# Ledger of designs, part 37: VHH binders against Asparagine synthetase domain-containing protein YML096W

Target 1, 314 residues: Asparagine synthetase domain-containing protein YML096W, of Saccharomyces cerevisiae (q04489r210to523)
Amino acid sequence: YEVTSEIDLNFTSLSEVSKNLYAVLRDSVKKRVESIHPRHIENSPIAVLFSGGIDCSVIVALICEVLQENDYKCGKPVIELLNVSFENPRTGLFPSDTPDRKLSINSAKTLQNLYPNVDIKLVEVDVPYDEYLKWKPFVINLMYPKQTEMDLSIAIAFFFASRGRGFLTSLNGERTPYQRHGIVLFSGLGADELYGGYHKFANKPPHELVEELTRQINNIYDRNLNRDDKVIAHNGVEVRYPFLDEYVIKLSTAEIPINFKVNKLILRKVASQYLKLDGISSEPKRAIQFGAKSAKMTKDGNKHGTDLLKENRN
Short names: E, the ipSAE of ESMFold2; O, the ipSAE of OpenDDE; V2, 0.75 times the mean of E and O plus 0.25 times the DockQ between their complexes.

## First folded at step 14 (VHH; framework vhh_gocatamig_d2)

Design H1 (from G7 with Y106E; at its last look DockQ between E and O 0.01; V2 from the best seeds 0.00; counts 0 for: pae O 16.5 > 2, placed apart)
Fold by ESMFold2, look of step 14:
Structure H1 (fold): chain B 314 residues (1-314), chain A 122 residues (1-122)
Amino acid sequence: as target 1 above (314 residues)
Amino acid sequence: EVQLVESGGGLVQPGGSLTLSCAASGFTFDSYELAWYRQAPGKKRELVAGISSSGYTKYMDSVKGRFTISRDNAKNSVYLQMNSLRAEDTAVYYCARHTPYSKDWEGTFDYWGQGTLVTVSS
């Protein structure tokens, strides 16, 4: 794939481009929902890796629209939003106190209000530091030959999300242990690479952004998808990636002007215009959005994300 | 019935030490985050220290390096070791259990002990 260098200075095509992107994203999600065998649809087969950000919220909204096209033999269809939060041993922050969890709670409420006929469950996957230490060596083995601290941070976060052991919290504050039922896990992977979501690229000149996004999307299987598939498949889930549909990638790389790919402008426009997601907050991505806080859990502080892993410490 | 019972308060000279204890009953102690709060006369309750179910701790700035929170899951107890006490540490100290419910998107403590008085004076 080659990312276009086209610039639309006056944003004259923004409305048409956003309409076309919405259409191909909707079709991508629809294909990936409808390929789930019909006997499973009412048995809660669907989960989503959920950070509370725009990428995953767009996917949830599109899944809900597809599910609402069908009759159901029993109660509401269920979607499980899997949100991972880690204890921070250095600062003492509890998982429930993190800004990431608070963002996810707010975004889940927005989606629940928009789709009252779908049972959207926010599954709070809290990872104590001792659980992190217990599974760290196992995840390192699964991600071989990848061996950087950044790879570990990403892989361990996906491992716990895909395991799906967490809590549901009622409005009254009561927490109930909960195990994911979903066997198909939807991921927003690809959105950052297609629409310029990484904060370190937000201020690059257009020609550097074209080169970087082209590199990222062509290498996504080596860098992100291959690692994530290995770890997620261990927990018995099938992962689906709506942003990596061939038609989505072709349109996104060839037909969306490069200046619409700063801070995910085009995706935010789709979310607001077609999905009523105007109120969804997002965190700036600090090197990597999902799993960045797990890298801060170590006692070794100041590790670089590309540092090679060593033997277990302490 | 959930109960939290504090003990160990008293009168101490500046620079002295005390250990507060909180005995818990009526719930699965290992699963909950716990904290110490304090309240001086005429002031709001303030968080002194918290400890997660896995033993990770946090402290208000003014007590860092002087106070240590700990827990003993076998005894269903949480402790506050207070060293280098100052007059401004004078307060009633409360043990509290955390819940994630919050109207303002913050964690909430749903059960409180009766408090134990700590007085630091000459």
Scores: ipSAE 0.000, ipTM 0.197, lowest interface PAE 15.7, mean pLDDT 76
Fold by OpenDDE, look of step 14:
Structure H1 (fold): chain B 314 residues (1-314), chain A 122 residues (1-122)
Amino acid sequence: as target 1 above (314 residues)
Amino acid sequence: EVQLVESGGGLVQPGGSLTLSCAASGFTFDSYELAWYRQAPGKKRELVAGISSSGYTKYMDSVKGRFTISRDNAKNSVYLQMNSLRAEDTAVYYCARHTPYSKDWEGTFDYWGQGTLVTVSS
């Protein structure tokens, strides 16, 4: 894929481009929802890797739209939002106190309010530090040959999220243990790569951004999908990637002006204009990539995401 | 499933008129660019006319002023009004779905109809 270098300085095409992107994304999600078998299970839960960010929120909204089109006779369809949070002994923060968790709660509430006919469950996957340590070697082995701290951070987050062991919190604050039931897991992977979601891209000139995004989308299969699929598949769930639909990628890379791919501007436009996600769309991109904070959980605060994992390979 | 079904082709005399129709289904019609292509015997397929989601139109030079592409989103249909037909317009005409947005009208297409034959002959 080649990312276009076209710039729309006046944003004159923003409305039209956003409409088109919404259309292909909707179709992408629709295909992936409708292909879930058995179709007759009206209450079969769909699971979503959920950070509370714009990517996963857009996916959830689109899923809800698809589900609402279907006349469910036997109750509300269920969507399980899988949010993982780690205990951090360095900071003393509990999983419930993490910014990511807070964001996920707020975003989930927004979605629940928008789609009252869908039973949206925020599954709070809390990972104690001892459990992190326990499973760390195993995850390291699963993600091989990837060997960076960043890889581990992401992989282990996906591992625990996809495992789906967590809690549901009631309106009164009561927490009950909950195990994920969904066998199909939706991921927002691809959104950052397609629409410039990484912070490091925010200050890049257009030509550099084109190069970087081109690199990212073309390497996504080797770098991200391979890692993520291995880790998630271990938990017996199938992952689906709406943003990596052929038509979505094709449109996004070739037809969307590069200046619309700064900080996911185009995706935010889709979210606000077509999905009523204004509140979520305006949230500043918190550098918090799904699981990125796990690398800083160890007392050794000097670890960089690009660092190789120390030989603690048991 | 995405489907494009052309109709309206036939035999017409030079100088005559014909309207082609394409019925679309299986996708969000109003968000996609649509186009008519034609392929004459022994020739390559060529773009005849395109129409964007916003209604912007483009024509090949040889059909400008004679052909008009239009769309009806309520009917999920695209049309090609062909006037002042010439022998050189004889071809199989295809309806195509392009990417939802294309800047150069030579963008990617992903679905084609089966085509409808237009024969211009005395």
Scores: ipSAE 0.000, ipTM 0.201, lowest interface PAE 16.5, mean pLDDT 86
ESMFold2 (binder alone), look of step 14: mean pLDDT 79; pTM 0.795

Design H2 (from G7 with T99E Y111S; at its last look DockQ between E and O 0.01; V2 from the best seeds 0.00; counts 0 for: pae E 18.8 > 2, placed apart)
Fold by OpenDDE, look of step 14:
Parts: sequence; C-alpha cells; structure tokens
Structure H2 (fold): chain B 314 residues (1-314), chain A 122 residues (1-122)
Amino acid sequence: as target 1 above (314 residues)
Amino acid sequence: EVQLVESGGGLVQPGGSLTLSCAASGFTFDSYELAWYRQAPGKKRELVAGISSSGYTKYMDSVKGRFTISRDNAKNSVYLQMNSLRAEDTAVYYCARHEPYSKDWYGTFDSWGQGTLVTVSS
C-alpha cells in the first residue's frame, strides 16, 4: 500500500472523505458481524478489545448500528467490552484507578447511552501483579520471536483481555465476577497506523508522515498481527480487524489527504459526525495503548519499550 | 435472472447535464456494489464511478466534481448525474453489478446492462 501525499490545506474534502470512510467502515463491520456463526443464535455475545479510545469506540458504535438493524426476538444483543488494567506495585494504584480504566468506563457509559437497545457490558479485567508475574514467561514464549518490552506489554495485555476473566460493575458499584462468552473478538488495530494515531507522528512534516504511515501499514501484518493473533488465539477467540479490511485500507491510504491523518483527525470526524461520539472524539489519545504502561509496572522504572527483554528465566 | 437496464442517454451540448438511470432486478439490490462504466469508440471500457452498499463512492479522476453516483435501494436503482459534460465524455455507459465484498473495491463484475449512449457534441 502507498499512502498518498495529497494535502487538502483547506479541508474542503473533509466532509466527503469522512462520509466515505464512515461508509466503508460500516461495511467492514457489517461484514464481520454478519459472518459470525451460528447465525441462528440471537443475542450471541460479541467481544471487543476496549481501551475506551476512539478507535475501539467507533467499532463498538458501528457494531451496535449493525445489530440494531436486526430484529432480535430473544432480547437485547450483548456486546462485551474487554478492558484490561494491571496492578502497579510501584505506584500503588489498583487496576480500577488507572487512567485507562477510567476512560473505558466513561466511554462505555457513552456507548450504553447511545445504544440502549444493546446490552453493552464493560468487562473489567483486573490483573494482579502476582498474576502478571505468573503468566509473563508464558506470554514471552507465545510472542516469540518478538522480544521487546513493548511487545511484552502489548501481548500480555491482549492475553489477559482476551482471556476475558474480570468483573462487571453495577450502577451501585457492586462488582460481580464475569467470564467473557464472546468467541469473536473485535480489535481496533490498524486505526493508529492508518490515521496517524501514534504520538510520535504528531509533529512530523507531511512527507515524513507519509513515509512512516506507509511503513506502518505495510508492516502491520508482520509486526502486530502475528504477535496479537498468537496471544489472542491461545484463549480460543477469533479476532477480527475492521480497520484492516481491504476497502478500508485502500481508501484510507490512497484517498485520504495526509493532513487528515494527524492524530486520527479523520476518524474523529467520522465519530463525531456520524456516530455521535463527540465526547470520545475530543479526548486526546493518551499514549496508553494496550500495554504501554505495563512496561512501567516493574520496579525497574527505567525500562524503555524498545528495550530487549531481560532473560528473567526463573 | 439478474437484469440491469440503463436509460437516460442521449445527445447533449458541451457543458450540459444528463442523468443516467439503471434499474436492477433479479437480486438483493442493497447487498451489492454498483458501478458505472463507459466505453468510447476505439477505447477500452473504463470505470467511471462506483458505489458501495453503504454509500461509499469513488470516481475516476476525470469526472471528479462533475459526476455523482447515487443509489436508491427502495427503487433498486443506481444513478449517474453528469454535469459539465465534455466531448471526451462521449461513450456508451454501462451499469454493472460487482461481486460483493471483493478484495478490490473495483473488483470483478458479474453482470452488465446493455448500455446507453451519451453523445456530447456541439
């Protein structure tokens, strides 16, 4: 894929481009929802890797739209939002106190309010530090040949999220243990790569951004999908990637001006204009993609994401 | 049987406008991508515009800003509004059904209409 170097300085095409992106994303999600088997089972739970960010929120909203088009006779369809949070012994923060968890709660509430006819469940996957340590070696082996701290951070987050063992919190604050039932897991992977979601891209000149995004989308299968699929598949869940639909990728790379791909501007426009996600669309991506903070969980506060994993062979 | 029937072609002056219609039958219309193609004398058939089931549209560069493709699922119809017509737009225009959810947005088609002639001439 080649990312276009086209710049629309006046944003004159923003409305049209956003409309097209919405349409192709909707088709992508629809295709992936309708292909879930068995079809005869109404209200089968769909799971979503959920950080509370714009990309996963857009996916959830689109899923809800697709589900609402279907007349379910047996009640409300269920969507399980899988949010993982780790205990951090260094900071003393509990999983429930993490910024990511808070974001996920707020975003989930927004989505629940927007789609009252869908049973949206926020599954709070809390990972104690001891549990993290217990599974860390296993995840390291699963993600091989990837060997960076960043890889581990992401992989282990996906491992626990996809496992889907967590809690539901009621309106009154009561928590009940909950196990994910969804066998199909939706991921927002690709949104950052397509629409410049990484913080490091925010200040890059257009020509550099083109190069970087081109590199990212073309390497996504090797770098990200391989890692993520292995880890998630271990838990018996099939992962689907709406942003990596061929139509989405082609449109996004070739037809969206590069200046619309700064900090996911175009995706935010889609979210606000077509999905009523204004509150979510305005929140700056806190760098904390799935697992970025896990690297800082260890007492050794000086670990960089690019660092190779130290052979902590127990 | 899948049927696509084009209409609306004719003679028009440069700078004029014309709307083409395509009536579809024999399939679930809202499930398919639709497109307009054109073939000028001595030239290869080329994609003019496409529209997805959800309304995503794409145009060839030469018609951007001048042509608009749309669909009415209730009427099982696809339209091509052509404005600011030029001599080079002269061609037989064809309505096409694409295979659903092909890897290529402008992927393979499995059905064509008979075409309608558009002539742009002073």
Scores: ipSAE 0.000, ipTM 0.243, lowest interface PAE 13.8, mean pLDDT 86
Fold by ESMFold2, look of step 14:
Structure H2 (fold): chain B 314 residues (1-314), chain A 122 residues (1-122)
Amino acid sequence: as target 1 above (314 residues)
Amino acid sequence: EVQLVESGGGLVQPGGSLTLSCAASGFTFDSYELAWYRQAPGKKRELVAGISSSGYTKYMDSVKGRFTISRDNAKNSVYLQMNSLRAEDTAVYYCARHEPYSKDWYGTFDSWGQGTLVTVSS
């Protein structure tokens, strides 16, 4: 794929481009919901890898719209939002105190309010440090030949999310153990690469942004999908990627002006205009993040994501 | 390999001043946000000041008006000018590189320096 260099300085096409993106993304989600075996839809919920950010929230909203078009005779459909947070002994933050968990709680509430006829469950997958250490060597083996700290941090988060062992938290703070039942997981992967979600693009002139986004979308299969699919599939689940649908990528690369791909502007427009996600779409860019990065969980807090992993395979 | 090296810490009397420096290498410095954190024994590491790639700054409340963060992209360096120091400012100060959240699921990797000790006492 090749990302267009066209610029629309006056935003004259913004409304039409956002309408077209909404349409193809809705079709992508619909196809990926409807291709789940009917018996699996009837017997189990749909799961979503959920951080509370705009990418996954758009996917959840679109799944809910598709589910509401297909009346269920036997009650509410269920969506499981799988949010992973790691204990971090370096900072003293428990998983429930992290910014990512707080964001996911707020985004889940927004979605629950928008779709009261869908049972949207926020599954809080808390990972203690000793559990992280227990599975670290196994995940390193699964992601071979990828061997960096960055690969590990991503793969191990996907591993625990897809395992799906966590808690549901009631309004009064009571937690109930919960095991994921959904076997099909939806992921927002691709949105950052298509719509300029990485902060390192903030100072790039348009021609450099075009080159970088083109590189990212063409490399996404090798960099992200091979690593993540291997570790997620181990837990007996199947991952769907609506942003990586052929028609979504084609429209996004060829027909969306490059200046709409700064900080996901076009995706935020779709979210606010067509999905009523104003609170999520207007979330301030975070300058500093606290996350479930596994590299920060080691005793060597100075490790960089590109640092070589120590040999510790089982 | 990413390196962040802090310097400029030391012992200073209350009301005094220090300038902390952080020399960076191994990455495209002007594309990243930089920050100073501090940690006293038994306490959580806390953000002191941050500066974006575009030069926007932010400060924790207790240091506003006393501390100034700045960057010099030509020297790959970030600085913290600390004035009117107080005993409560005693901590190990860390230079950190930050990247905004890049995916719905994760934050980005951060890199941290070794730290430089600032002691404010008379």
Scores: ipSAE 0.000, ipTM 0.110, lowest interface PAE 18.8, mean pLDDT 76
ESMFold2 (binder alone), look of step 14: mean pLDDT 78; pTM 0.786

Design H3 (from G7 with K103E Y111S; at its last look DockQ between E and O 0.01; V2 from the best seeds 0.00; counts 0 for: pae E 17.4 > 2, placed apart)
Fold by OpenDDE, look of step 14:
Structure H3 (fold): chain B 314 residues (1-314), chain A 122 residues (1-122)
Amino acid sequence: as target 1 above (314 residues)
Amino acid sequence: EVQLVESGGGLVQPGGSLTLSCAASGFTFDSYELAWYRQAPGKKRELVAGISSSGYTKYMDSVKGRFTISRDNAKNSVYLQMNSLRAEDTAVYYCARHTPYSEDWYGTFDSWGQGTLVTVSS
């Protein structure tokens, strides 16, 4: 794929481009939902890797739209939002105190309010530090040949999220244990690569951004999917990637001006304009999605995401 | 049987406007991508505009800003509004059904109508 170097300085095409992106994303999600839930089959739960960010929120909203098109006679369709949070012994923060968890709660509430006809469940996957340590070696082996701290942070988050052991929290704060039922998991992977979601991209000139995004999207299968699929598949779930639909990628790379791909501007526009996700769309992107902060969980304060995993895997 | 029937063609002056219609039958209309093609004498058939089930639209460069493709699922119809017509737009215009989502946007169509002639001439 080749990312276009076209710049629309006056944003004159923003409305049209956002409309087309919405349409192609909707189709992407529709295809992937309908293959799981034929119209005559009511309410197999769908699971979504959920950080509370714009990517996964857009996916959830689109799924809800598709589900609402179907007349369910036997209750509300269920969507399980899988949010993982780690205990951090260094900071003393509990999983419930993490910024990601808080974001996920707020975003989930927004989505629940927007789609009252869908049973949206926020599954809070809390990972104690001892459990993290217990499974760390296993995940390291599973994600091989990837060997960076960043890889581990992402992989282990996906591992626990996809396992789907967590809690549901009621309005009164009561928590009940919950196990994911969904066998198909939706991921927002691709959004950052397509629409410049990484913080490192924010200050890049257009020509560098083009190069970087071109590299990211063309390497996504090897760099990201190879890792993510392994760890998630271990838990017996199939992952689907709406942003990696051929039509989505083609449109996004070739037809969206590069200046619309700064900090996911175009995606935020879609979210606000077509999905009523204004509150979520305005939330600044946090540097690391899905628990990547786990690399900083250890007392060893100087670990960088690009660092190779040390031999002492304990 | 899949049927596509084009209408609305005719003679128009340069700078004029024309709306083409295509009535579809014999298939689940809202499940398919639709497109308009045109073929001028001695030239290859070319894609003019396409529209997905969700309303994504694509145009050939020469008609951007002048032509608009739309669909009405309730009427099983697809339309092509053509404005600012030029002599170069003279062709037989065909309505086409694309195979569902499994194919490239520029991919193959499996059915089209008999076409409607658009002549732009002073």
Scores: ipSAE 0.000, ipTM 0.247, lowest interface PAE 15.0, mean pLDDT 86
Fold by ESMFold2, look of step 14:
Structure H3 (fold): chain B 314 residues (1-314), chain A 122 residues (1-122)
Amino acid sequence: as target 1 above (314 residues)
Amino acid sequence: EVQLVESGGGLVQPGGSLTLSCAASGFTFDSYELAWYRQAPGKKRELVAGISSSGYTKYMDSVKGRFTISRDNAKNSVYLQMNSLRAEDTAVYYCARHTPYSEDWYGTFDSWGQGTLVTVSS
């Protein structure tokens, strides 16, 4: 793929481009929901890797719109939003205090209010330190050949999120243990690479941004999917990636002006204009290891040098 | 134009209290993360407390339990309640807005106030 260098200085095409993106993204989500056998949809929840940010919230909203178009015999369809948080001795935070958890609670409430005919369950996947230690060697083995400290912090967050062992919290604050039941898992992977979500690109001139986004989307299978797929597949789920649909990538790389791809401008426009996600569309995205607080899961903070030597690009 | 205007600084004795205020304008306040930073003479600027648009708060260890950050979206304001002040809390305190395209909200803020001086001396 090749990212266009086109610039639309006056944003004259923003509404038309956002309409076209909404259409292809809705179609991507629709075919990924409808390819699940109808009897399984009626009997099994759909799961979503959920940080509370714009990427996953757009996916949840689109799933809800598709489900509301269909007549299902099981009554209210169920979506499981899987949000992971770690007990982290480095940061002093409990799982309920992490930034992704706080954001996820608010975003889930917004989505629940928008779609009252879909049973949207926020599954709070809390990971105690002893559970982290128990599974750490196993996850290191799964993520081979990736072997940096950064890779571990990301992979272990996805491992526990996809395992889906957590809690539901009622409106009065009571918590009930809950195990994910959905076997199809939706992921927002690709949005940062398509729409410029990484902060390190903030001051790049347009031609450098074009080169970097082109590199990012063409490398995404080697860099992210190989690590994440291995870890997630162990938990018996099939992962769907709506942003990586052929038509979504083609439109996003070739037909969206490069200046709409700063801090996900175009995706935030879709969210606000078509999905009523105005309150979510401005929240900054965090990489999962910082939002879930799985980065530097150690009581000794002196491992920084090793991280730098093994990290090449992310 | 984005503006952040701090107030409430002054001279206090050790053990005293101050409330810092930051009035914000020129942006959609409800959607941004805000923070208080401070810079003591001869030291680098450091994060004191931060508050996300969703209400998550973070504090540096030395102020935890003594300082409280809060926001009032109706007044476009963020506050820092400082109790049990110590001499080492003497600094210029800055209100800051988080960059909208950062993956690491601990690292950078794209707008700063002029600062308000807090002096804690016996």
Scores: ipSAE 0.000, ipTM 0.136, lowest interface PAE 17.4, mean pLDDT 77
ESMFold2 (binder alone), look of step 14: mean pLDDT 78; pTM 0.787

Design H4 (from G7 with S54R Y111H; at its last look DockQ between E and O 0.01; V2 from the best seeds 0.00; counts 0 for: pae O 16.2 > 2, placed apart)
Fold by OpenDDE, look of step 14:
Structure H4 (fold): chain B 314 residues (1-314), chain A 122 residues (1-122)
Amino acid sequence: as target 1 above (314 residues)
Amino acid sequence: EVQLVESGGGLVQPGGSLTLSCAASGFTFDSYELAWYRQAPGKKRELVAGISSRGYTKYMDSVKGRFTISRDNAKNSVYLQMNSLRAEDTAVYYCARHTPYSKDWYGTFDHWGQGTLVTVSS
């Protein structure tokens, strides 16, 4: 795939381009939802890796739209939002106190309000530090040959999220243990790579951004997908990637001006214009990268995401 | 899966008329621009007519005034009414879905059907 170097300085095509993107994204999600849940299957749960960010929120909204088009006779369809949060002994923060968790709660509420005909469940996957340590070696083995701290942070988050052991919180604040039922998991992977979601891209000139995004999308299968699939598949869940649909990628790379791919501007436009996600779309990019915070959990505060994992010479 | 299925082709005499139909499925029909292409033997495929999601139409010069492209969103169908057919109109006609680019009115096609043969011969 080649990312276009076209610049629309006046944003004159923003509305049209956003419409087209919405269309292909909707179709992507529809295809994937319908293939998993035929019309005769009612009230089947769908799971989504959910950080509360714009990417996963857009996916959830699109899924809800697809589900609403179907006449379910046996009740509300269920969507499980899987949000993982880690205990951080360094900061003293509990899983419930993390910014990511707070964001996920707010975003989930927004989605629940927008789609009252869908039973949207926020599954709060809390990971105690001892459990993190317990499973860390196992996850390291699963993610092989990837061996960076960043890889581990992402992989281990996906591992626990996809495992789907967590809690549901009632409106009254009561928490009840909950196990994920969905066998299909939707991921927002690809959104950052397609629409410039990484912070490191924010200050890049257009020509550098084109090169970087081209590299990212073409390497996504090797760098990200292999890691994520291995870890998630261990938990017996199939992953679907709406942003990695052929038509989505083609449109996004070739037809969306590069200046619309700064801080996911085009995706935010889709979210606000077509999905009524204004509140979510305006939230500043909190680097809610799945697992970015886990790398900072270790006492050695100086670990860089690019650092190789130290072989515990047992 | 995105599908475009053309129909209505056949043999017609010069000066005759023919209506082509394209049935679309597997995507949000009303959100996309559609077009008709044709390919004559030994020639390159060329854009004949396009229609936007809003109903704006474009024609190649040689078919202006003779051909009319239209769409029915309720039926997920696009049509090409061909009048005053000429021998040079003989070609396989393809229905296509367009993805617009910012600098191009209709952009490029990302999907097309199998085509339907139109033969204009006395």
Scores: ipSAE 0.000, ipTM 0.203, lowest interface PAE 16.2, mean pLDDT 86
Fold by ESMFold2, look of step 14:
Order: sequence, then structure tokens, then C-alpha cells
Structure H4 (fold): chain B 314 residues (1-314), chain A 122 residues (1-122)
Amino acid sequence: as target 1 above (314 residues)
Amino acid sequence: EVQLVESGGGLVQPGGSLTLSCAASGFTFDSYELAWYRQAPGKKRELVAGISSRGYTKYMDSVKGRFTISRDNAKNSVYLQMNSLRAEDTAVYYCARHTPYSKDWYGTFDHWGQGTLVTVSS
């Protein structure tokens, strides 16, 4: 694929380009939902790897639109939003209402309100640090030959999310253990590469952005999916990637002006204009725009080196 | 930009009490866990107590029952009540904001205050 160098300085085509992108994204999601046997849709949840960001929220909304085309006899369809978070190894506290989890909770509520005829469950997959340490060597072995800390952070998050062991949390804070039942998982992978979502793409001049996005999308299968496929397959699930649909990639690379691919502008326009997702905002650049990647932490030393913090409710 | 400013340190006799305060700005305080660390002269920094965004607390073993961490989200402040102080509690105490591991590509690092000195001596 070759990313167009076309620039639309006055944003004259933004509305029409966003309409065309919405149409091909909807078709991509539709065929990936319909490849699940129809009798299984009525009896099995659909799972989504969910961070609360715009990429996965668009996918959930499109799944819901496709599901609303059908009349179900066994109650409403179920979507499982799988959100993973890791214990802070320095304190032993789980960050259940950190910015990352708060975004996921808020995005899930927006989607639940928009689609009351779909049972949208936010599954909070909280990973204790000792569980992370237990599985870390196993995941490293599965992702061979990939061996970077960045590869590990992605693969281990996918591993625990796809395992799907977590909690449903009610509005009053009460938690019920929950195990994922969906065997088909949807992922937003590709959106950052197509629409300029990574911070490192910010402030690139257009010709450099064209070259970088072209490189990213042409290499995504070898560099990213082989790592993740092995760890996800261990958990007995199949992952669907709507942004990596052939027609989505062709339209996104060839027909969307390059200046619409800064900070995912075109995808945010689709979300607001066609999916009523104005209230779902990800401000990762403002909330986390000091760090370069996810942080991995270990317990800090204290007196005796083995002391553990305990949890108390004040 | 994140700012954490500690206060309340000083000289106190063994068995006495102090309350440390940490005023925070530059972030959505309600969403973050806070912690107190200390560093004695010539020693490594150690965790004293932590408090989650919803008020769950943890303590190092040597301060359990003597120290209490709390937060006031309306004032963007976190506190450490230190009772029954001992000579070994003498240290510079630091307020810290922590973020957990996240799968997000742009992580948030820990932020630290400048510290407040606590001296416990007769």
C-alpha cells in the first residue's frame, strides 16, 4: 500500500471522506460479525479488546449497529468488553479508577446508553503483579523471535485480556467474578497506523508522515500480528481486526488526505458524525504525554526488603 | 505540569506526633494513587504508605498502627499522620504520585515532591 500525499488544507472533503470511511468500516465489521455462525450470535457473547479509546469504541458501536439488523429470540445479544490493567508493583494497589480505567468505564457507559438492546458488559481484567511475574516467561517464549520490552508489554496485555478472567463492577462498586465466554474477539489494531494515532507521528511534516504511515501499514502483519497471534491462540480465541480489512486499508491509504491522519482526526470525525460518540474522548497526549511507553514497575524496597503493604478501607 | 509540595516536618521527641501534608496540582487528583516515601541519611528510599484514588490504604510493617495515610480530594491533598514516633523514623519524607503499569504506549512516570525533614530525637 501507498499512503496518498494529498493535502486538503481547507478540510473541504472532510465530511464526504468521513462518510466513505464510515461505510467501509461498517462493512468490515459486518462481514466479521456475520462470519460468526448466526445461531452462535444468539447464544454466545462477542468479545472486544477494550481500552476505552476511540478505536475500540467505534468497533463496539458498529457491532451494535450490525446486531440491530436482526431479530433475536433468546434475549439481547451480549458484548464483552475486555479491559486489562496491572497491579502497581510499587504499592500493591490496584488502580481501579485511574485515568485508564476511568476512560474505559466512561466509554462503556456511553455505549451502554446508546445501545440499550445490547447487553454490553465491561469485564475488568485486573492482573496481580505475582500473576504477571508467573506468566511473563511463558509469554516471552511464545513471542519468540520478538524480544523487546515493547513487544512484551503488548503481548502480555493481550494474553491476560484474551484469557478474560476478571470482574463485573456494578454502579455502587460491588464486584462479581466473571469469565469471558466469547470466543471471537474484536481488536482495534491498525487504527493508529492508518490514522496517525501514535504520539511519535505528531508534528511530522506531511511528506515524512506519508512515508512513516506507509511503512507502518505495510509491515503491521509481520511486526505485530505474529507476536500477538501466538499468545492469543493459547487462550482458544480468534481475533478479528476490522481496521485491517482490505477495503478499509485501500480507502484509508489512497483516498484520505494526509492532513486528516493527524491524531486520528478522520476517525474522530466518523465517531462524532455517524456514531454519536462525541463524549468518548481519549486525551492520552494530555494525560500521559510525558512518558514514551507503558511503565513496568517492581516493588520498592523497604525495611527488611520483604515487607508487604496491606489494603485498608478508611 | 505536576507539582507535589510537602510540609509539616520538624523536630519531635520520641513518642511524639507529626502530621505531614502534600498539596498537589497539575493533574486530576481524584484519579491517582498517592504515596509517602522516606529516605534516612545514607540509606535508600523506602515506601511508607500508599492510598488509592478511592481510599484503600497500605502500610509498611514497621509503621502499621502508628501511621495513617489519608486524602482530601476536595483540597487536592494527601496527609500522613505519624504517631508514637521513634528515632528510626528520622528521614526526609517524600510525597509521590504513582501510576500503574498500562498497555498504553505513552506511560505516566512517578512524580515526587522535594521532601520535608522529620527528626526524632531527645
Scores: ipSAE 0.000, ipTM 0.252, lowest interface PAE 15.9, mean pLDDT 76
ESMFold2 (binder alone), look of step 14: mean pLDDT 80; pTM 0.807

